VH-VL binders against Interferon-induced very large GTPase 1 (GVINP1). Designs and how they scored, part 5

Target 1, 242 residues: Interferon-induced very large GTPase 1 (GVINP1), of Homo sapiens (Human) (q7z2y8r1479to1720)
Amino acid sequence: DKRLFVLSILGLQSSGKSTVLNALFGLQFTVSAGKCTQGAYMQLLKVEETFTEELGFDFVLAVDTEGLRAPEHSNKSKDRDNELVTFVIGLANLTLINIFGENPSEMQDILQIVVQAFLRMKQVKIFPSCLFVHQNVGEATATDQTMDGRRRLEQKLDEMAAIAAEQEQCLDVTCFSDVIRFDVNTHVYYFAHLWDGNPPMAPPNPRYSHNVQQLKSRILMTATQESRGNIMKISDVKSRVQ

## First folded at step 23 (VH-VL)

Design q1 (from k3 with heavy chain T31K)
Fold by OpenDDE, fold request of step 26:
Structure q1 (fold): chain C 242 residues (1-242), chain A 121 residues (1-121), chain B 106 residues (1-106)
Amino acid sequence: as target 1 above (242 residues)
Amino acid sequence: QVTLKESGPALVKPTQTLTLTCSFSGFRLSKSGVGVGWIRQPPGKALEWIAHIYWDDDKYYNTALKTRLTISKDTSKNQVVLTMTNMDPVDTATYYCARDYYWGLWAFDIWGQGTLVTVSS
Amino acid sequence: EIVLTQSPATLSLSPGERATLSCRASQSVSYLAWYQQKPGQAPRPWIYDASKKATGIPARFSGSGSGTDYTLTISSLEPEDFAVYYCQQYSDWPYTFGQGTKVEIK
């Protein structure tokens, strides 16, 4: 019975989720250029034996998900979106919340859904970890924008938490950090553009690669920490999904 | 305070087109997740969902009534308009508009008071 | 469409008695709401997400259920509780309502 660390990613459709996962682990999830992930795709990654002791797990299960608010669905469905989010968050030790760009509307949408899901998990005593990946952040304003961006994100998360708390009748929740362990300074990663310029002629952006490496390091660190507590086994996956 | 109010004719002749307006305050239909639905209730009968519109202009219609219905929004006026063609006495009902939030746990959390529409010659 | 069937059609009870209202869906739903309606008034949201009470709803009310079977319970009826109660699913389009249960005074 092998030890398993489950990593999932959530985000809106065409937000670059699969690209991030592929870059992190050299995976082959379908990248959305007109094609979007349908449902949930999983890849099992074997940890090299030399690292299993250090990391505390034998496999990484990477879960790529269909983007929320997928255009392929003709009808909005609370059931579909909520089921997907609940499943992905519930299954994972760590969920990456992928935000593309600085569109306030998109950001609001994903945050609301995510916060609601985490609150529900809390109610059933599931306490997964999460990291935010904010993609398509301009290079020139990186430092100042990041501070302001973090502030805005935190504020928005708190607002969403308050709303969710009211709906879920959780009076003890006033901010996002009450829902899940969260520090805007350590749990948010900003990614540069994948390309240096406009594809298809643009070369890859080295900064993106660097960002990926940083995130990867954080993921592994988190995984190691999680493994010290309640390590999931392959045999537990079935029960977790139910 | 969130409020919705239905307005339109109280009397419509058969075959005529009904136009109802839902005016609301306290929220904006430009906000992500926000929607407005129309529900009707014939006298002494059950509630029936008619149509729905969301902030992104996504629209839904009652299947049986779809060919007769058009829903639209004017975000600048905080209004949603419902048109129903070829009215029949069977369409006599109190018509309600109500607020929905897609990302929320509610269906219709705030209702208007309703407006009675009588279809009669 | 998802058909909601409420039972009983009419529930005649006295103040202080327990009321149990049923709403059955033709297929599984995840989102169910209850509304209270009194004569001449608009429906009022009462229960949402199957078991969550709207603001100001008395503790004597409770919602429960999952899948296809949902229940609204009034532990001890008060005079103001006599009304028609509608269930509604909003899991899928088209949204649909039950035919209602009238709780009336015996």
Scores: ipSAE 0.265, ipTM 0.761, lowest interface PAE 1.4, mean pLDDT 90
Fold by ESMFold2, fold request of step 26:
Structure q1 (fold): chain C 242 residues (1-242), chain A 121 residues (1-121), chain B 106 residues (1-106)
Amino acid sequence: as target 1 above (242 residues)
Amino acid sequence: QVTLKESGPALVKPTQTLTLTCSFSGFRLSKSGVGVGWIRQPPGKALEWIAHIYWDDDKYYNTALKTRLTISKDTSKNQVVLTMTNMDPVDTATYYCARDYYWGLWAFDIWGQGTLVTVSS
Amino acid sequence: EIVLTQSPATLSLSPGERATLSCRASQSVSYLAWYQQKPGQAPRPWIYDASKKATGIPARFSGSGSGTDYTLTISSLEPEDFAVYYCQQYSDWPYTFGQGTKVEIK
């Protein structure tokens, strides 16, 4: 039987996630290449023969969402947003949390739903791995702003974990590290603008490609660790999503 | 400690406009996911949800009452205000405000004590 | 609009008996809560997400169900359990409550 690693990308409603998947795996990832269920698009990716024995899996299932939070004219739907996040995180061996831009309000919304979802997973004894991907950030003073951004992110995650713990009545949670294994210095990746201009006419940003290689290496390290224990068969994934 | 308290007139005459204020402490309506709803209960009858406002200013109203209701918030004062026009004796009820959290599993986790509004001449 | 129908309307029982309260939705819902209310008091959060207890809710209470059919069970009634219980859906707007089930002493 073939072994499957499930990689999910979770973020606000946008189309940028498929471009990131293509950059990570060197494959064209499109909506039409997958299956849509509960607002998620799935694509099966074959692992190159060179790596299958080293990594311990044969296929990667990439799960991409259309986004969180309804458009301005759509009513809020707890079913859509919360069920989508539960589905995506519960299905995945590794979840990438995609944050677009530097707008604090957008960052707060995505971070809050993510923290709440991981707390829910902890309560049902599911211990997912995650990485944060913060796209489209300014690169002019990147080192200092990135370090400040990491400290801000950790503070926000801790604050949001405390709020979620109050609402879920989890007395053993006071910070985000109580919810999942997390190190803001190694689990957060910052990328310059996705394009050197306006999509779709713009070429890829050269620094975006460099940072993608670092992220890809971390994903493969995580997948190798998971293959030694909890990688599911393809048939088991179908049962889990239902 | 999280608390909510309703305030407004105890007596309103038919056709007048009711204004209710929900004052709260221990949380901020500006935080992502936070919402405040209004629920009423006529004496001896069931609970009825009537209006809702979220941190991002999205608003929702009971379908039958929508044309009579306006909900707003003042995040600097930690207040939510409900206005209901053209009051009628059938609107006599205890009015509650309650907190919810959109990203969480609860609808209303903390309630105010309620305020009785009587509509009569 | 989702209609919640609770049954029975009144449940007359003695302390120590098992109480079973039903809440049926007119269409499938993902989020259902239960509230307890005593005369002259605000409703108190009791059960959320169909089966999760609010803090401090006695072990004798349990919630179950999914889709359209939900149940609140009290395994052995205590004197303080006599109250009205409301179910509420929060899956779709408008949010709606059931009409209540009154649990009263026989």
Scores: ipSAE 0.213, ipTM 0.650, lowest interface PAE 4.2, mean pLDDT 76
Fold by ESMFold2, fold request of step 26:
Structure q1 (fold): chain C 242 residues (1-242), chain A 121 residues (1-121), chain B 106 residues (1-106)
Amino acid sequence: as target 1 above (242 residues)
Amino acid sequence: QVTLKESGPALVKPTQTLTLTCSFSGFRLSKSGVGVGWIRQPPGKALEWIAHIYWDDDKYYNTALKTRLTISKDTSKNQVVLTMTNMDPVDTATYYCARDYYWGLWAFDIWGQGTLVTVSS
Amino acid sequence: EIVLTQSPATLSLSPGERATLSCRASQSVSYLAWYQQKPGQAPRPWIYDASKKATGIPARFSGSGSGTDYTLTISSLEPEDFAVYYCQQYSDWPYTFGQGTKVEIK
C-alpha cells in the first residue's frame, strides 16, 4: 500500500551532503539513523500527507554514502568503491551528485566515477536520473557565473564520458548526453553560502532558501514522472536491499 | 597511441641500488583514476607485482619487498621511477610497468615491453 | 595477502580440443583478470572482471567464476592459443598473480 521513491546522494568525504538533506527534509544522516549496508547509510523519510496522492509515493529512501575514499582513511579498493557507486546508482530512482564549494579538485574524482557508473548502467539498459548540486558557493559565483559554471560542467562531463567510452570500448559514446538523458540547464543546481557572510553571526542567505525550493520541486517532478508505473512498494525494496 | 617504456641498467652488482624509469605517452598520470604499477618476472617464473602509484600519490608495495622499494612520479615528465635497494641475484628478472585505471574495471590494461635486469658480480 | 593457485600447471592438448584452466583464490575476491603470455613477450590483457573480454580476443575464449573459483575456457584450441595464462586478483592489496598454466601442443 505504501510506495517508496529511492533518492541517492553521492559526494566525496566531508562534503556538505548533510546540510542539503537537512534543508530539504529536516534530517541529518548518521550511521545511527538508518541501516548501513556495503558502506551506504539509508534513512527513511516520510512525504507530507498533502502530497502523497499527487506524487504516487509515501516515503523517500535517502541513501547516503560514507563518501568516496579519502587517502587518510583507508587503502584504495576497487571492490569497495566501484561496488558502492554501482549499488547506490542502480538502486536509486534519482541520484544527487553533491559537490561542496567551487574547488575543481572535488569535482574531478566524483564526476569521473559517476560517469563511469552511468555508462555501466547504460550497457545493461538501466537509465537512472541525476541532478548535480554545487553548494556553499559565494553569492557572486552563484549568480554571476552559473551559466559559465554550467558550460564548464557540461564540458567536463563530455570529456569524462569520452574517457569512459575509451576505457569500456564503446564506439557510440562521444559525450555525456549519449550516456544518460541530461540537460545542463535544468539538472544543475547552485547554492550560495548558507549565510550572507561568515558564520556564526551572518543572517541566512535568501538565495539558499529559493534554490532549495527549486531543487525540491525538481526532485518531486522527477519522482512524479517515474511513479507512473516504475515506483516500488516498500516491501519490494526491503527484499531487494537484503 | 598509449605507450609505456621501461628504461634502466641491464646489469647491476649485488648490494647496488636499481633505478628504473617508466616513460609513457598518450595519457597523463595527473588525470583522476590513473595509476602505474611495476611487475617483475624472473626468467622462466611467474609474474610478481611489486609496486604501484596513483594520480593522488597513494603508493602501494609488495609486502616482502617494501623495505627495499621506493616509487615516485614526475608528472611534468610523464614518468614513474622505481628504486630498489640492496639488489641480490634472486632479483634478476624482467621488469614491466603497466597502466591501470582505478575507476574502471580493468587491472592492467596496457603494459610496457619490459626490461631485463641481471644481478651478478 | 591473497594467494592464487592455478591448475593444472601444464595442459598438453591438440588443436581443436577444449581447454579448461582453473584459478582458485585463498579468500573471496571480486575482481579477477586473465593474461596471455608468449615467450619473450609482455603479458597481454585477455579477460577482465572475471568474464569480460579485452578487445580483439577471439570468441572461443570465455571467463567465468566468482568468489574463490574462476575458470578460463577455450572452446576449440587454435595454434596461436598455446601460451602461458596467468590469473590476477585486484580486489585487495597487494595485488597478486597465479603461478600460470602453460597450454602446450601434443
Scores: ipSAE 0.248, ipTM 0.663, lowest interface PAE 3.6, mean pLDDT 76
Fold by ESMFold2, fold request of step 26:
Structure q1 (fold): chain C 242 residues (1-242), chain A 121 residues (1-121), chain B 106 residues (1-106)
Amino acid sequence: as target 1 above (242 residues)
Amino acid sequence: QVTLKESGPALVKPTQTLTLTCSFSGFRLSKSGVGVGWIRQPPGKALEWIAHIYWDDDKYYNTALKTRLTISKDTSKNQVVLTMTNMDPVDTATYYCARDYYWGLWAFDIWGQGTLVTVSS
Amino acid sequence: EIVLTQSPATLSLSPGERATLSCRASQSVSYLAWYQQKPGQAPRPWIYDASKKATGIPARFSGSGSGTDYTLTISSLEPEDFAVYYCQQYSDWPYTFGQGTKVEIK
């Protein structure tokens, strides 16, 4: 039976998530079909046969949370949001946390969702792998402020973990590293967008291409590790979808 | 520690507008996921949820009461304000405010002591 | 709107006895809480997410259930447990409460 690697992408911006998928797997994917289930869009990607032996899997299931945080006029629903988060994170071999641009309110909400979701997974003894992807930041942020940005993110995650732990009565959690294995230096990736004046236009940011390769390498390394001990056959995915 | 306290008039006349204030300390309504709700309990009767406001200013109202209710927040004062128009003796109840957390598993985890509002001529 | 029906309305028992309180929802919910209330006091959080205890709740209390049927159990009643217990769903708007079950001394 064919082997499947499940990659989930959490975030509010669907266009930024598609950009990550295109950058990782190129423009010429063989796509079988897209399916929307419980507010998540799922797309099956066939691994090029020349790489199947090397990687240890035949397909990648990309799970996109375009339905997370229903349209702005929709009621908040704890059932919908928690079911979607549980589905996306609980199913995945690797979850990418996508943060797009410089919007502080959106960033805060996404980080809070992530922290709460991982705390829930810890309570049921599921320890998913995750990476943070901060897309479409200014060139200065991507180049000059990376270490400062990493420290700020770590501090924010720690604060949110402490609050969530108090709310959920998890006495063994005081910081984000207590929730999931996390190293801010190796689990956070920054991607600049094209940054040109208005005008002139500049060529594509060469650091964007480099950071994409670093992220791709980390994803493939994670997928290779999972294929050696935890990769699923397609028939087994049904039992994991709640 | 976290506390909430309701304040407002103990007696209103029919047709008047009731204004209740929930003052809280130990948390900020500006934090993601935090909400404050209003629940009332007529004497000898069950609890009834009536209004709610979240950190992002999303608001929810009991369907039967929606046209009479307005909820708002003042994050600089750590307060939530509820107004209810056209009061009737049937609205006589103890009014509570309480905190919830949208992202977590808890319902209302901290309650105020309540304030009795009597509606009579 | 989700209606919660609690039964029985009154449960008259002696200390040491087992109490079983029922809460049924008119449609499936994922989030249900229980509150204890004594005369002249605000409701106290007791059980959340169907089965998780709030801070300081004795081990003799347990919550269970899913979907439409939920239960609060007191394995051995103590004098401090005589109160009214309310269930509440927080899955869908409007949030709603049951009518209460009064646990009283026989």
Scores: ipSAE 0.096, ipTM 0.626, lowest interface PAE 6.0, mean pLDDT 75

Design q1 (from k3 with heavy chain T31K)
Fold by OpenDDE, fold request of step 26:
Structure q1 (fold): chain C 242 residues (1-242), chain A 121 residues (1-121), chain B 106 residues (1-106)
Amino acid sequence: as target 1 above (242 residues)
Amino acid sequence: QVTLKESGPALVKPTQTLTLTCSFSGFRLSKSGVGVGWIRQPPGKALEWIAHIYWDDDKYYNTALKTRLTISKDTSKNQVVLTMTNMDPVDTATYYCARDYYWGLWAFDIWGQGTLVTVSS
Amino acid sequence: EIVLTQSPATLSLSPGERATLSCRASQSVSYLAWYQQKPGQAPRPWIYDASKKATGIPARFSGSGSGTDYTLTISSLEPEDFAVYYCQQYSDWPYTFGQGTKVEIK
């Protein structure tokens, strides 16, 4: 019975989720403009034997998901979104919350759904980890933007947590850190744009590659920490999916 | 305070078109997640969902009534308008508009008082 | 569409008695609400997300259920509780209501 680390990603449609996963592990999820991932796609990655002892797991299950509803999208379905989010968060040891751009509205939308989902998980005593990936952050004032970005994100998360708490009648929740273990300084990663300029002539942005490596390191660290506890086994996957 | 109010004719002749307006205050339809739905209730009968519109102009219609329905919004006026063509006495009902929020756990959390529409020759 | 069937159609009880109202969905739903309606009034939100009470709803009311089976319970009926109760699913389009349960005084 092999040990499994499950990594999932959530985000709005066309937010670059698949791109992030592909970059992290050399995966081949379909990335296309205008085409959205439907449902959830999974890839099982075998950890090299030389690293299994150090990492504490034998496989990584990467889960790419359909984008959550964005303001521009039609055919809204609460049931579908609920199922998707519940599945993705419930299955994973670690969920990447992918945010693209600096649109406050988009950020709010995804945060609301995510916070509610985590709150529900808490109620059923599921305690997954999460990391935020904020993509398409401008380079010019990266430090200031990131600091301000963190503050804004934390504020929004707390606001959403308060709203969710009221709706869920959870009196003990006042901020997002009450919902899930979270530190805005260590659980949020800002990514530069994938391209240095405007495609198709723009070269890849080396900063993006660096950002990917940083995130990857964090993911592996988290995975190693999780493996020291109650590690998921392949045999457990079926029961968890149901 | 959030309020919704339905307005329109109390009497409509058969085959005519009904136009109802939902005027609301205390919230904006431009806000992400906000929606307004129409529900009707014939006298002494059950509630029936008719149509729904969201902030992004996404629209949903009752399947049986779809061909007769048009829902639209005027964000600047805080109004949602419902039109129903080819009215029949069977369409006699109290018509309600109500607020929804897609990102929330609520269903219709605030309702108008309703307006009675009688279809009669 | 998802069909909601409420039972019983009419529930005749006396004040102080326990009332149990059922709402069954033709397929599994994730979001279910209950509304109370009195004669000549608009429906009032009562329970949302199956088990959460709207603001100001008395403790004697409770909602439960999942999947296809949902229940509204009144532990001890008060005179003001006699009304029609509707369940509604808002998991998927089209939104649908049950036919209602009338709780009347015996």
Scores: ipSAE 0.092, ipTM 0.688, lowest interface PAE 2.1, mean pLDDT 89
Fold by OpenDDE, look of step 23:
Structure q1 (fold): chain C 242 residues (1-242), chain A 121 residues (1-121), chain B 106 residues (1-106)
Amino acid sequence: as target 1 above (242 residues)
Amino acid sequence: QVTLKESGPALVKPTQTLTLTCSFSGFRLSKSGVGVGWIRQPPGKALEWIAHIYWDDDKYYNTALKTRLTISKDTSKNQVVLTMTNMDPVDTATYYCARDYYWGLWAFDIWGQGTLVTVSS
Amino acid sequence: EIVLTQSPATLSLSPGERATLSCRASQSVSYLAWYQQKPGQAPRPWIYDASKKATGIPARFSGSGSGTDYTLTISSLEPEDFAVYYCQQYSDWPYTFGQGTKVEIK
């Protein structure tokens, strides 16, 4: 029974989730614009033996998910999304919440679902971690914009936490950090554009690669921490999926 | 106002069983996210976690003491009971019960005043 | 179990001085709390989630750290701050406490 670290990603349809996963671990999730991931797709990655002791796990299970709020599921999208998010968050040690753009409405819906899912997990004494990935952020020259973005995100998360708390009758929850360990300064990663310009002629943006490496480092650090306190076994994952 | 109060014998003989009761008010142990833990502290020594019980009757025990411990709850009476068998002088300590309200990411946010239990012949 | 080691065992300082208390975990923890205890009293929650202050905790107190290393800092000691401070992890069962650091007046 091997040790697993389960990494999942959630986000809107066509938000670049699969791209991020692929970039992080050299995975081969389908990224084509015309094909959306259906449900959840899992890839098992073997950790090299030289690193298993250091990391504390033998495998990484990467979970790519169907994009949320997919038009194809317009009538049942909310319920489906809720189920999917709850499932994915419950399955994972760490969930990447991928945000693309700043559509307040879309963001709000996703965040609400996510927060609720975390509350639900907490109720059953599951304590997953999360990191936010905000993609297509303009050139970081505007430190101010990033700060403002973080502030806005935190505010929104707090609002959603309050709403979720009310729904779950958790009166003492007032902010997102009451739901899960969260620091907007350390748990949110901003990604540059994948391309430096407009494809297909645009070269890859080196900053994107750098961002990926930073996120990867954070993920591995988190994984190492999680493995020491809460080692998931393959059998556990199977049980959770069933 | 949330309060917890420990009650039980102040003196226990060696090999006897200690029964402590934590009576609480201001919260319900039936509420999701609520737990009650027992912590003890020998005179002049550090704190030691003993046992924990949640609203859903999930229980956790100190590994070293596990075979001697039983924790239970009576939600209707707002009580948690801890039993510890085969008491020894080394078990002399102030015993605390405390609330775990993890919605705020606390381990123990409210404590009782503690009750001193002396194990002596 | 996760062993928490606090250092120093005793910290003798004067009012106005900076106090730095360390709590080291034998393995990485995600959730760490600090408690203050005065003689004859029950422990009081002081800091939770490594850096969040309980209600009513003065600004001179701060908690920091991650992984295996955590720190409680008192920027300027007040007379009421002299007490024993315990760290506790609640990331994994069994819950464990440090052995405590006694902050005493020099």
Scores: ipSAE 0.025, ipTM 0.596, lowest interface PAE 5.7, mean pLDDT 87

